# VHH binders against o26223: the designs that were tried, part 122

Target 1, 191 residues: o26223
Amino acid sequence: MKLLWTSQHIKVTVHIDGKVSKMDVLEAIKTRRSIRKYQDREVPEELIDKILDAAMCGPSAVDERPWHFIVVRNREMLEKIPEVHPYGAMVKDAPVAIIVCCDSSLEKIPGFWVQDCSIASQNILLAAHSLGLGAVWTGVYPLEDRVEGIRRLFSIPEHVIPFSVIPLGYPAENPGTRDLFDPDRIHLEKW
Below, E stands for the ipSAE of ESMFold2; O stands for the ipSAE of OpenDDE; V2 stands for 0.75 times the mean of E and O plus 0.25 times the DockQ between their complexes.

## First folded at step 6 (VHH)

Design v49 (framework vhh_7nfr_2)
Fold by OpenDDE, second read of step 7:
Structure v49 (fold): chain B 191 residues (1-191), chain A 124 residues (1-124)
Amino acid sequence: as target 1 above (191 residues)
Amino acid sequence: QVQLQESGGGLVQPGGSLRLSCAASGFTFSRYWMSWVRQAPGEGREWVSSISYSGGYTYYADSVKGRFTIARDNVKNTLYLLMDSLKSDDTAVYYCAKGLYPSFKYTSDAFDIWGQGTQVTVSS
């Protein structure tokens, strides 16, 4: 049974056997949307593994790779996340969430971990989309209330900083595509 | 029912001041970023300002920075926009918007609830 998800411009074919049609990287980037509604369907572990693999393929400052990932499938824990994350309401409806964290002890140059974890988070989103899943980046850092909330909820050590919560699932919405190209943001040779 | 209701708009001379209010109901106000967005005649919607849950973070469009102040009262479930040194270019309908996430630019998916708007006219 091929579930054909038709967005206005992109057909993502998800195979029941876990095989997903190949999506071009530019297509993935251009057509990715934040998905906040999910089907009542489990995400196979194999897909999560692929997503995490992608998450770890991004560059990091001096190759510090400071990221850690908490994979959350426990229903009770997923339901608690919205209590500490005001914009995490959709997490309770997702079959799985990935929490991206930074281990500050791995940081070689101060401050670059934000970029490192951002790249990891974006790769999660792109990988998920390419695999026929929907995801959304719910920012944790730098908002102290969210950071502390997630830290307490998951007993995250003080030297580890929760950065983002990314719920994932098969999409139950189709926000469509956007043209975000803005030539006014492009400067040639000089400002 | 979730509702936002703007008030405080009106006619003001250039250099004048106005205070807009937005009364929120039907949701936990303190759990959401709030924003002001305006729409001038014949123009698209323009993001004006955003404020975090407790007001610890405030952001402004360059066009209003230094002149406008966003504030909120979570006890009263009210969002405010203090507008000083108003200019003719500030003439617009001003909307209160409930954020889905912190946003510094107007996009259709950044906000899920809108007020009806309040007219601000700056004219000599």
Scores: ipSAE 0.012, ipTM 0.298, lowest interface PAE 8.6, mean pLDDT 87
Fold by ESMFold2-Fast, scan of step 6:
Structure v49 (fold): chain B 191 residues (1-191), chain A 124 residues (1-124)
Amino acid sequence: as target 1 above (191 residues)
Amino acid sequence: QVQLQESGGGLVQPGGSLRLSCAASGFTFSRYWMSWVRQAPGEGREWVSSISYSGGYTYYADSVKGRFTIARDNVKNTLYLLMDSLKSDDTAVYYCAKGLYPSFKYTSDAFDIWGQGTQVTVSS
């Protein structure tokens, strides 16, 4: 196996609303949208490496870092995902997908692995967006039928739990941004 | 029509070298992982090597690591296997396959194989 994994500091120019700009963290958070339509274009391995580096930089409970990742580029395998994930139809059209997994043997505090893997998933979405890619989080855990289906497809051991499937690619849609700020959900000093 | 056409096999002495080629047509070659699989007489198919569609990732069976190199040319839609330090136990028909084997080491589901293969015989 010839794999080179290097942790990197990322600086990227991103296209937003037809404009090319450097994306700061607040802009990335506010402009990230779920992308389900992808160009028929390869995502370079260097970008996947940067995304996975970012995924592993998230905080985790008691530094347990229970995440493992499966990178799926095989077209035949991507086409089988919708058979076990009803809301994963877009995966077959993506050039690549990342399956976020939890190795339960690394969990130190019961239940916190869900939060850890959620953080990793969100970092994948934000990193992809900052690199000019589109992605969407499709839920696997806690739906046991999807967990078992994904485990079967990718020969995942019983002590490892597939958490999310995140297809990625260059966007073929631009849904624009959303204004989601709701001050009624903010309470000052007391409920 | 999706087709994979292997070539480059032949008779070679132990310690020799061969370069296998696979010409792909009928699909977007640059979008797929590609693999080499071999089958020795009287044995099942054995995965040899896989390469990502960008060429950035390569995987090798333990039996061939350090001796074989997988490569691809996405402009020519061609997959290669460079075989060095050949041994008698490398004697097999070599098949070009569309797909990534490491995801399913023990199932045929991982591959679409359309070629007739190319025979490699290593003997003195």
Scores: ipSAE 0.000, ipTM 0.140, lowest interface PAE 16.6, mean pLDDT 82

Design v5 (framework vhh_7aqx_2)
Fold by ESMFold2-Fast, scan of step 6:
Structure v5 (fold): chain B 191 residues (1-191), chain A 125 residues (1-125)
Amino acid sequence: as target 1 above (191 residues)
Amino acid sequence: QVQLQESGGGLVQAGGSLRLSCTTSGRTFSKYAFSWFRQAPGEEREFVGAISWSGGRTDYADSVKGRFTISRDNAKNTFYLQMNSLKTEDTAVYYCAATIYPGFKYTDSSEYDYWGQGTQVTVSS
């Protein structure tokens, strides 16, 4: 007896795309937490595309937009990242990671690419959270050993600088909410 | 524009120590990877040691491993070569060199953008 499978047996994929909770911007910012434990569940390409679109919408110094992105889904490659990034152990357990890079040939103003790539990284984290995913920013630049390790592992050209590795997936942990507002860090009119 | 200037060379007896310094101009010191090369009379220029822009990696020629240490001081815009247990074979003109980050570890002198004028090190028996 042959069993036939139809799209109705994979409705969960359709429900993810069509039923993702709408989160306002302030809620996304306040409730986003670093997520380091992921479900054994693939992230649809459509969600990655939305995340990368959000990343490219960041402000950039003199509108240089020097960012490039590597999307890593290959399990063997993800498992090699902790070898070159000591604090990236969680990456091997993620279904996908995004490597944020700077193409130095696109740089118009020296040094501001770091801020540009930081904004792109934060937009990835916020967009992932708004779409029901968890992510964490693992630092690459300015640690030269990590920069060279990631460059070698992913065949990144010398004029391109890997900035961050952001594993993401459906969260398998739920960190509690935090109140982070500290009025002692706000100065009116003067220091 | 980056200018490099060596100091600390001189005459020393075998088994002695010297510290070479290389000072750089300007606000870009932290962006550079630095190396030391040497050239003995009638010989080709050879690699001695390198330090990455972060200071997280160092590399040395086999002939100097365990005897020489490269270090950098970003606050002073200076990097150093501490030379211990000197041998007569270490006699050479020592050159400091710089290349811009990301800078891979380079042992080929042609990979360096900026060079000092050299400082003489003479090790007597």
Scores: ipSAE 0.000, ipTM 0.087, lowest interface PAE 21.2, mean pLDDT 82

Design v50 (framework vhh_7nfr_2)
Fold by ESMFold2-Fast, scan of step 6:
Order: sequence, then structure tokens, then C-alpha cells
Structure v50 (fold): chain B 191 residues (1-191), chain A 124 residues (1-124)
Amino acid sequence: as target 1 above (191 residues)
Amino acid sequence: QVQLQESGGGLVQPGGSLRLSCAASGFTFSRYWMSWVRQAPGEGREWVSSISYSGGYTYYADSVKGRFTIARDNVKNTLYLLMDSLKSDDTAVYYCAKSYFGKTLPYEYYFDYWGQGTQVTVSS
């Protein structure tokens, strides 16, 4: 594999020394599954950095990029998430979770931050999968009780909205791949 | 003021070993990916190896894989290249390079600061 930069210094070829599994983009999209069971293994911070870089590369309405991220590794804090998020029980068993947030002060177009944070969340899921990790999107917004519970738990300011909680780790389950292609949902030229 | 200063180069016989060091100052060394890049006489720059800020991930050019080891000491702010089984084709000036962004893999391949270089000559 060769990566060419708009670099005035050098052109480089990248060779990864067996640290992560690799797959092409379409394979990653088609084989990603929600993973809720994790190995008792630490996720290196370099992998979290790669995932967050991918999250920030998503398109954003009028380039507002309102996302902020909280990385949670503290076991006590992870164990408290199910208390404020009924469908987040698996988070307590994950080695790390990412909370995707919207800083409303960065919003340029009302309401589009939801799409922006959805794109960031999906990029986290795809990037994690491509790096050999498993993850699942647990919904926070627009459920007011969950939004306020997560805000209180992580000291999130009132102008910042927690959008999703994504636990991740090395997978301890393999649900397999699904064939979801449905041609009846494709309409040519009109409904 | 970012400074990178290489040392440890010299003349060595084929099959020999050398240890290069790079002393870093003027930035938070432990937050940046670091790399070694070399330039042989009359050739362009060739990337040799990169190491993550924690030291947990390393990458090597095919030409040096299995012979060179990149390492770092974040307490001493020092980058190392341990070179084994040296070949005449390894003759080059070796540069220590700081990553432009310092956080993710794509950014490690764009360098904003370079050291002065240290000459490695492999010859009988």
C-alpha cells in the first residue's frame, strides 16, 4: 500500500507491522455489525485517535463541524451509564466508550447538528470495525431523560448536547454478516 | 523552538550494527509520532520507520523490516533507530522527523521539522 500526500517533503509507502486487521471500504460497510460483548483487553489510545480522526472527517452542514468527543475509560464511570441509559447495559463491560456531543455554539444551521453527529457516529463504527474492534451505537438524543442523565454524569455544559454513547473493544462475539440488499427499495426515475 | 539533533552515525562494515539517537526539545515529545527518513547520495528522501507517541505502534519500510528497530524514550525525549545487518544500500544521511499533526496515522507521513542528519556509511 502506498499513501501519497500533498507533501513537499517526501512520498511514502505504508507497511503496518501486524498491529491491525485491514479491509476495503465496501467490505467494512457490508460486514460491520453491532458488537455488545468485549474481550477483557485494553484498546490502545493510538486506535482511539485513528477512530476520532475518522469521525471528524465526515461531511458537515455548511462545514459547521459541531462535534466534540468524550473518551471514557474509567470503570466506575462506565458502570454508571446503564443507570441513565436503559439500553446501555453493555457499556459497563466495555474497556472504553466514546460519547459524541454537539457544541450548539458551533451550529450554523438549526437542526443539522443531528445529521452531523450521526455521520460522526457512523464513522466511529466503521473505523472501529476496520481496525479489528467492535462497537455499538446506543442512542441518547432525542430522549430527554437520557440527554440529561449523561450530561449530569459527565459534567457536560448546558450548551453541549450528548448525542450517542458508543462502547467499543476487541469483539468477544461474531454475529456474522447479513445480506440486506433489497431491490424493492430502489425506484427508477420516480416512485 | 523545535530542535531535533541526531547522533550515532559513522562508518561500519557490512553486516555490522549501529544505534542512532535523536534528542528532541521545544515541543511535547510524548504527544507526537516520530520518524526516521534517509537520503542516499543523488537519491530522493526515503521514509524508513515511524513510531506512535506511546511507542505501541511501529511501521517500517520493506527495505529495512526485520533489520531495523525504532524505539523511543518519552522520559528522556529521545528517539532511537537500532540498525542490524547493515548493507551497503543503507548508506545515507539519516534524519529524525517530527510529524506535522502528531495524532493519527495519516499525519505521521507529513513532517514539519527535521534534524540536521547523521551520516551512515556501510563499507569495507
Scores: ipSAE 0.000, ipTM 0.136, lowest interface PAE 16.9, mean pLDDT 82

Design v51 (framework vhh_7nfr_2)
Fold by ESMFold2-Fast, scan of step 6:
Structure v51 (fold): chain B 191 residues (1-191), chain A 124 residues (1-124)
Amino acid sequence: as target 1 above (191 residues)
Amino acid sequence: QVQLQESGGGLVQPGGSLRLSCAASGFTFSRYWMSWVRQAPGEGREWVSSISYSGGYTYYADSVKGRFTIARDNVKNTLYLLMDSLKSDDTAVYYCARGPIYKSFTDSYGMDVWGQGTQVTVSS
């Protein structure tokens, strides 16, 4: 069969603070940046719901979909995250954070939950960006002390593994876009 | 002028040991996390280890856990990597780096100052 390359562009139209925006999937991927400075502005629950819906749409090994999510809006809890996550200082200044977790009881193929939760985390970042928000992935797994610190802070059961903490909000910084295309990293047919 | 300068690299046999040093100048060393990052021939950069401001927290890549130890001396403004049980797969240029600085390990290593690198070759 002849392989034809048709446009793969999917247009998503959403209301962003009373405004309608269209974002091409490729545009979202290429223009997403890590954002660590947030406005003093609440993120509507409807946007969090859209972000979490997108997070759950990722591919998963043997369709195990082991992800669970904790949505943290409580300022006192957000302020405690840096005490157990040294690189989570920006979380205390965010209006909301999402903790991506793996429920190990849902794991069907050993070890692939890391890829599953990475996909979910990236989808959160892309969805947030497409909705006019900024976010950053702060690492938890595989650092044992952070895993246990976050577990204790949020009363996470022993069979559930906290994977990432993703603060998000309306951006208070604009680092611009990056040109990351490097053809020297593309190998045709062989190394 | 902010600078990092590595030393202590060289040729060793498998199972051998090396101690790498990194001399920092031009900034308040005790206020920064510090890291070691390596680059093997024909490969991208691989994070090896990081140490907090005080040395109270240390983190290691799975490939080096139990064999490498990261340490710092804030009085001498020097970062160390103690490398035991070296394997041929540890052959790389080892870079001292300032960071992570952005409170995240996921942003292109989060390092803003890099040394010149020191070559470590584990024979055969």
Scores: ipSAE 0.000, ipTM 0.092, lowest interface PAE 20.8, mean pLDDT 82

Design v52 (framework vhh_7nfr_2)
Fold by ESMFold2-Fast, scan of step 6:
Structure v52 (fold): chain B 191 residues (1-191), chain A 124 residues (1-124)
Amino acid sequence: as target 1 above (191 residues)
Amino acid sequence: QVQLQESGGGLVQPGGSLRLSCAASGFTFSRYWMSWVRQAPGEGREWVSSISYSGGYTYYADSVKGRFTIARDNVKNTLYLLMDSLKSDDTAVYYCAKDFYSLGKPTSYYFDYWGQGTQVTVSS
């Protein structure tokens, strides 16, 4: 039986850097940065549970919700990820990683699982940021070598597709915010 | 350069059997789901069957369940369709297709490569 604590079962007040962090949605979106350096600090299970709850709240094509998640805390397993994912070198230094997967048997509309899992991945990044953690999305699908490497490493069955590996932890770097607004990409009424 | 080459089609009488083959090259065959798709004259494409990387999972259209068997040989990079109890409505060009998303029940919308096809005609 797999049991996960939902946000409704978490009764602990979380203090981030000695203060309760309150970040509105727009602030979270605008200030989230990819974080690849982590403190040597454990991430509480309560925070992982909140992040996964947020991941599952994303919209999904025909409400198919095909996502599954593997939570990896084992140091030996984290250290093996860079061997099958060359741009995942930072994963070995993270205290935890989440692997976002698609169970193809849950898919109602073929191919839309990519969008579903992308939404889940982005929600993980935003939720982590809002909780004072740093994370980065490392791509697995559609790169065939990475898909098969991750599948073999974590004993993922053939009907399940690993989509992304997201290491996360307390940030050990603080990249400045970016102003990415580009009005040339906005067209009024038509192209 | 991905290449898929079908063979084994032909004329057969109703109730007969055929074995289709698809020789694959230009990609790591053992890492992809493979499918058979057919197109009857004047009709749209119809998905027939799919097989997983290892062959551990197979899926069939309701119209062919119990009559067709999909198989693969990862050493020879070859996909097969074993067709038994053929009916006149099985007459079509049969295409080998590489599954883009490794889905168990794919549609033609999600295939990234198709073979040239092999004609199967079921007639007296």
Scores: ipSAE 0.000, ipTM 0.113, lowest interface PAE 18.2, mean pLDDT 82

Design v53 (framework vhh_7nfr_2)
Fold by ESMFold2-Fast, scan of step 6:
Structure v53 (fold): chain B 191 residues (1-191), chain A 124 residues (1-124)
Amino acid sequence: as target 1 above (191 residues)
Amino acid sequence: QVQLQESGGGLVQPGGSLRLSCAASGFTFSRYWMSWVRQAPGEGREWVSSISYSGGYTYYADSVKGRFTIARDNVKNTLYLLMDSLKSDDTAVYYCATKLPYGSWYTESDFDYWGQGTQVTVSS
């Protein structure tokens, strides 16, 4: 038996509030691009809430869910990020950034928090794209200088590890989509 | 100051072999992905190959898979491209390239720093 639950259909109903979504999941995945140029336009709090809800829906090793998020809208703080992340210059031009963190006190399996926070980061990028926003993942962990710099800048406790900084906003560039499908990377049954 | 200097190019017959080198300085070479990019006469730049900071992962363009091998020496801060079974369509200027900071390793649009290039000519 493949399943240990009844054959009855469990229907999860998504209430769209009378609107039709413009992008399905596969389209969102295929058309998402890193966006580093943003319009001078604020992102509504409702959209940030939807993005963070999506971030927390990712699978997590033994359901440890170690992620915490810092939402940065303060321009003075955004302008300081390039000082501790030298190539995060685009962050200062974004209306908002999300810092993805791991609370190590929630960790149940050593090292899997990296995968958990990666999944949360990718969900932020996909959710932002699906809502008409652009975002880019700027790497923090495992670069010790950036981890320490971001931790100090945002008063992050010693037991919490900053993982990524994701600036986002309404896109001011359109790099187009990429044709990335490579059948040579697919192996049937064995290598 | 980031500097990348290629060497090892030259004239070779079809089916021949060549080894390119790239000497890197001005950054912590052992912490960055390195790539080779080529430009044929009258054409745009084409990504050829990339290698992870540790050397544990390598990637190749379909046009060179099975013929080229990318390698690195983190003690000598040197990147290599071993080219076997060379074809006339491999004729190009070959550039050593990197992106600072770490990441985005598989296309010419991902690179911030380039060397001067070394000419490879495959001629009968």
Scores: ipSAE 0.000, ipTM 0.108, lowest interface PAE 17.9, mean pLDDT 82

Design v54 (framework vhh_7nfr_2; at its last look DockQ between E and O 0.02; V2 from the best seeds 0.00; counts 0 for: pae E 10.2 > 2, placed apart)
Fold by OpenDDE, look of step 7:
Structure v54 (fold): chain B 191 residues (1-191), chain A 124 residues (1-124)
Amino acid sequence: as target 1 above (191 residues)
Amino acid sequence: QVQLQESGGGLVQPGGSLRLSCAASGFTFSRYWMSWVRQAPGEGREWVSSISYSGGYTYYADSVKGRFTIARDNVKNTLYLLMDSLKSDDTAVYYCAKHIYSGFPKTQDAFDIWGQGTQVTVSS
């Protein structure tokens, strides 16, 4: 069986601008929704830089900061992502996507990278929302089919684990807000 | 139970055409890549073609490129292989195979479920 594979590498350059969002942090958290429909409008690089800056500001276990980010703007690649991610259909409609990855070689304590990358992913969502963008967290890890699909598509080395794919764009939907507070989930002092 | 069932094989003359079908059951068909693999008499299994979830990715072995077309109907849970310009060397049992992982299958271990196969014989 003769098999041939070709892959493309994407380089990411981050430039951080100092503009502060006007949205309050609690407002951002409470009003954030998953956005899966996007306008036919490009996202400025400056906004992506701010989002990535925010992504890197989260805490990590013993400050290991294991995260890497692939910024995808290429239309062809965006269109390919859904074919390796069954719930990533909206990615093809986004002007840009961020793939959050873990470099296992940077891990200091085993297993905490999932939390670290989750924090980074959530910060991406919150930052995007505060900047007037919509985004959605599409889970890659721990589903092996998605992990392997994204790995192959982006030629991600074996020691690096794709964690999430986050499409971003100006929202073309407004799903509204919801109250998710549940006092039954709060236990005082003991279960 | 997860099951793949091939059909559409038969005897055809060189230059002829066949359409193979693979009926899938017992799993969410649209969430898996699918492949065709064939085995000729006395030979090992040979990868033929693969298709992604919605058909955005299609891959073909060099031996069948331009002649075979892989397709799928996710509503019918069916995988297809359109075979045109058949050659004697295409004679084999054709198997439908379910992928474990997304992406191009590099090895035979990329598949976890196989059909029973359907015989394709190309002979004058």
Scores: ipSAE 0.128, ipTM 0.584, lowest interface PAE 2.4, mean pLDDT 90
Fold by ESMFold2, look of step 7:
Structure v54 (fold): chain B 191 residues (1-191), chain A 124 residues (1-124)
Amino acid sequence: as target 1 above (191 residues)
Amino acid sequence: QVQLQESGGGLVQPGGSLRLSCAASGFTFSRYWMSWVRQAPGEGREWVSSISYSGGYTYYADSVKGRFTIARDNVKNTLYLLMDSLKSDDTAVYYCAKHIYSGFPKTQDAFDIWGQGTQVTVSS
């Protein structure tokens, strides 16, 4: 029995947002919060594309750009992540997650890939927020059990290092903003 | 043991209504998006409607928008399709299908479990 499924029979209209306005970058940074509860709502592929484009705009050590991204939408795979990631319980409830990885064959300066992938991860969070999504960075590297668990679960090669898992979706919570400025952390000229 | 079983099809006159049901078993129904897909005689399968795992979001093909309503009951593990204002072009076998992924189904490969189908015939 062969299925003759064609895109000509499938049409859908997707709105980006009723509030299509750009967000100031300082506002995005100050108002972004870790979101761990998500609406049961599709995240369109084009928003993921925008988020990953933003992730790849980050600076990297000597422009090494060591990052790779795994986009996970499969419910069974999302539900398995908490088995290897004790603080990743919310991932099973997200419509999608992004795994940020380092391809060590692209490294030009040993060990700076951590900074590179951290920058990419933060850009994912800010871009998601600016698009009306909520996300949270869940740490994988350098915790050995998490790194190997995620590598095994997603068939990640030995030369590729999973760095973070970032579940995202339309928020189902609003933690509010915080005021975290601390002048005692600022040192002029010396310690 | 994973099963989807449709019911509620039948013969109806143009402008009539039908309610389809799909009983699910063998998986955690409330964790998956579900869809209705139909196949008219001599045609390929056509996506009709999808519903998110909580039921909070619904999507419809343009050809059925405003006439069909998808719903789910996660306590009874049952998916529904209420079809109103039926037309001859709605004549098809209607299948219940379980999504592999969250989100809109792009192709038939988005589904791993299908029901047997229930025949809907709209007499002309």
Scores: ipSAE 0.006, ipTM 0.343, lowest interface PAE 10.2, mean pLDDT 87
Fold by ESMFold2-Fast, scan of step 6:
Structure v54 (fold): chain B 191 residues (1-191), chain A 124 residues (1-124)
Amino acid sequence: as target 1 above (191 residues)
Amino acid sequence: QVQLQESGGGLVQPGGSLRLSCAASGFTFSRYWMSWVRQAPGEGREWVSSISYSGGYTYYADSVKGRFTIARDNVKNTLYLLMDSLKSDDTAVYYCAKHIYSGFPKTQDAFDIWGQGTQVTVSS
């Protein structure tokens, strides 16, 4: 592979060794864990594209789909996130992060963008897991200081609201699985 | 004060060996992927090799694979390129470059800091 740089792109195809987990939907939902430790290995852009495609497939109130996404790979920018998000220390260790945003100009029903962006965030976590990656949802909205900190850091317009920051990478930890089923929370026919 | 300074270049016979060093200062070296990039007279920049911030992952151009080894010392903030079985085609100025992101540098815009370069000449 001889990589001769042009003003545009290299002329060589890079082979990606990204094993896709053979996992049904129920297994993916039940085995997904928050991952906060990442290998210093590249996450191919093709996997990020698949994750974002999945994020946009979520249901949305009156089909408003108000989500926008910022993909952050710049190491200096990732290093600055913990300065405006105190519980986002792991973001600096990730090879990439996705910021889920709401464009309020696309909102058709007031307030439902929170549910819309929550669904998009969860789809990112599930898609990452299904592709052999680890991720964690770090909360931004509704914490005013975090919202404004992230907005300032990434030059986000005033009509756009940063909702979550999701670092992603190949996992460097395996926290195991959880059994969360609680039949006491299920009521038959009435409360 | 962010700086990359290469050293270790020189004149060597075909089949010889050289060890290039790149001293980094002004940033947290252990947090960034690093690359070696070369430029032959009258040619464009050619990517040579990259190393992850821990040193656990390395990438090489096919032209140097099996002959060159990239390494780093995060305690000394130094990047290395160990060059064996040198060929006349390896004659170039070798630059140390700091990545803005993890992984393979698809374009030269993947770097924000470049060193001054060190000349390697392979000649009889």
Scores: ipSAE 0.137, ipTM 0.629, lowest interface PAE 5.8, mean pLDDT 88
ESMFold2 (binder alone), look of step 7: mean pLDDT 85; pTM 0.872

Design v55 (framework vhh_7nfr_2)
Fold by ESMFold2-Fast, scan of step 6:
Structure v55 (fold): chain B 191 residues (1-191), chain A 124 residues (1-124)
Amino acid sequence: as target 1 above (191 residues)
Amino acid sequence: QVQLQESGGGLVQPGGSLRLSCAASGFTFSRYWMSWVRQAPGEGREWVSSISYSGGYTYYADSVKGRFTIARDNVKNTLYLLMDSLKSDDTAVYYCARTFGYKPLSSEHYFDYWGQGTQVTVSS
């Protein structure tokens, strides 16, 4: 049988707990929360692929796009992360984690890779939330002991810098929404 | 109804090669992790290899690493196991299985559907 024409950009429709994701950008930004408790459920690779696509769509200094990503699903490796990252205890309970890295050979302007990788990390958090997942950013750079611990654990070469570890999964907690708007931090025309 | 049907087994000499196939039907094959599991005569079931739904990630038991390659064709709904440098210890019934839950690299593996198996015999 001949395949029917379709305008779909993905080979399969993503369903999250029976729903197609329809969260708008402002809703995603305002309702995203750090999630540290996860269901014992596998995260489909199509969702990870969508999240990483979003991560790579961030702006970067002089379009250097220095980011590389390590996707960790190996339970033994996830369980070792807290040994080298003291605030990463929740990672061992996540079904998957993404390590955001900078390849320094791609850096065009010294130092801006930190902002580039921060943007990529935030896009991962927002994309995960929009797809019905929970995630949390655990910091690696600029803490030298964490950088070296993660580098050693995942055989990361010296020209590559691990920036963040982001565990993610289906959320097993609901912390609710925060109202963080503070008009005292907004200055008109001058300081 | 989920169905998994293996083929491609047979008798081969040590050092030989075989290609196993598993035809999947009754579910959206492209959305599931798939595995190969074997059972040698008088032994329990041993996990051999797993492949992610997209084919982007593959995992192998230490006993087969470097000799076996797992692959899939999501258009044809078919899982493959390419077996090279076969040893007498590879003699087993090979099962295609759909993976349930996340633990592809743990000593425990979760499978919700199994094929009927295909016999592989490595002997002179």
Scores: ipSAE 0.000, ipTM 0.102, lowest interface PAE 19.7, mean pLDDT 82

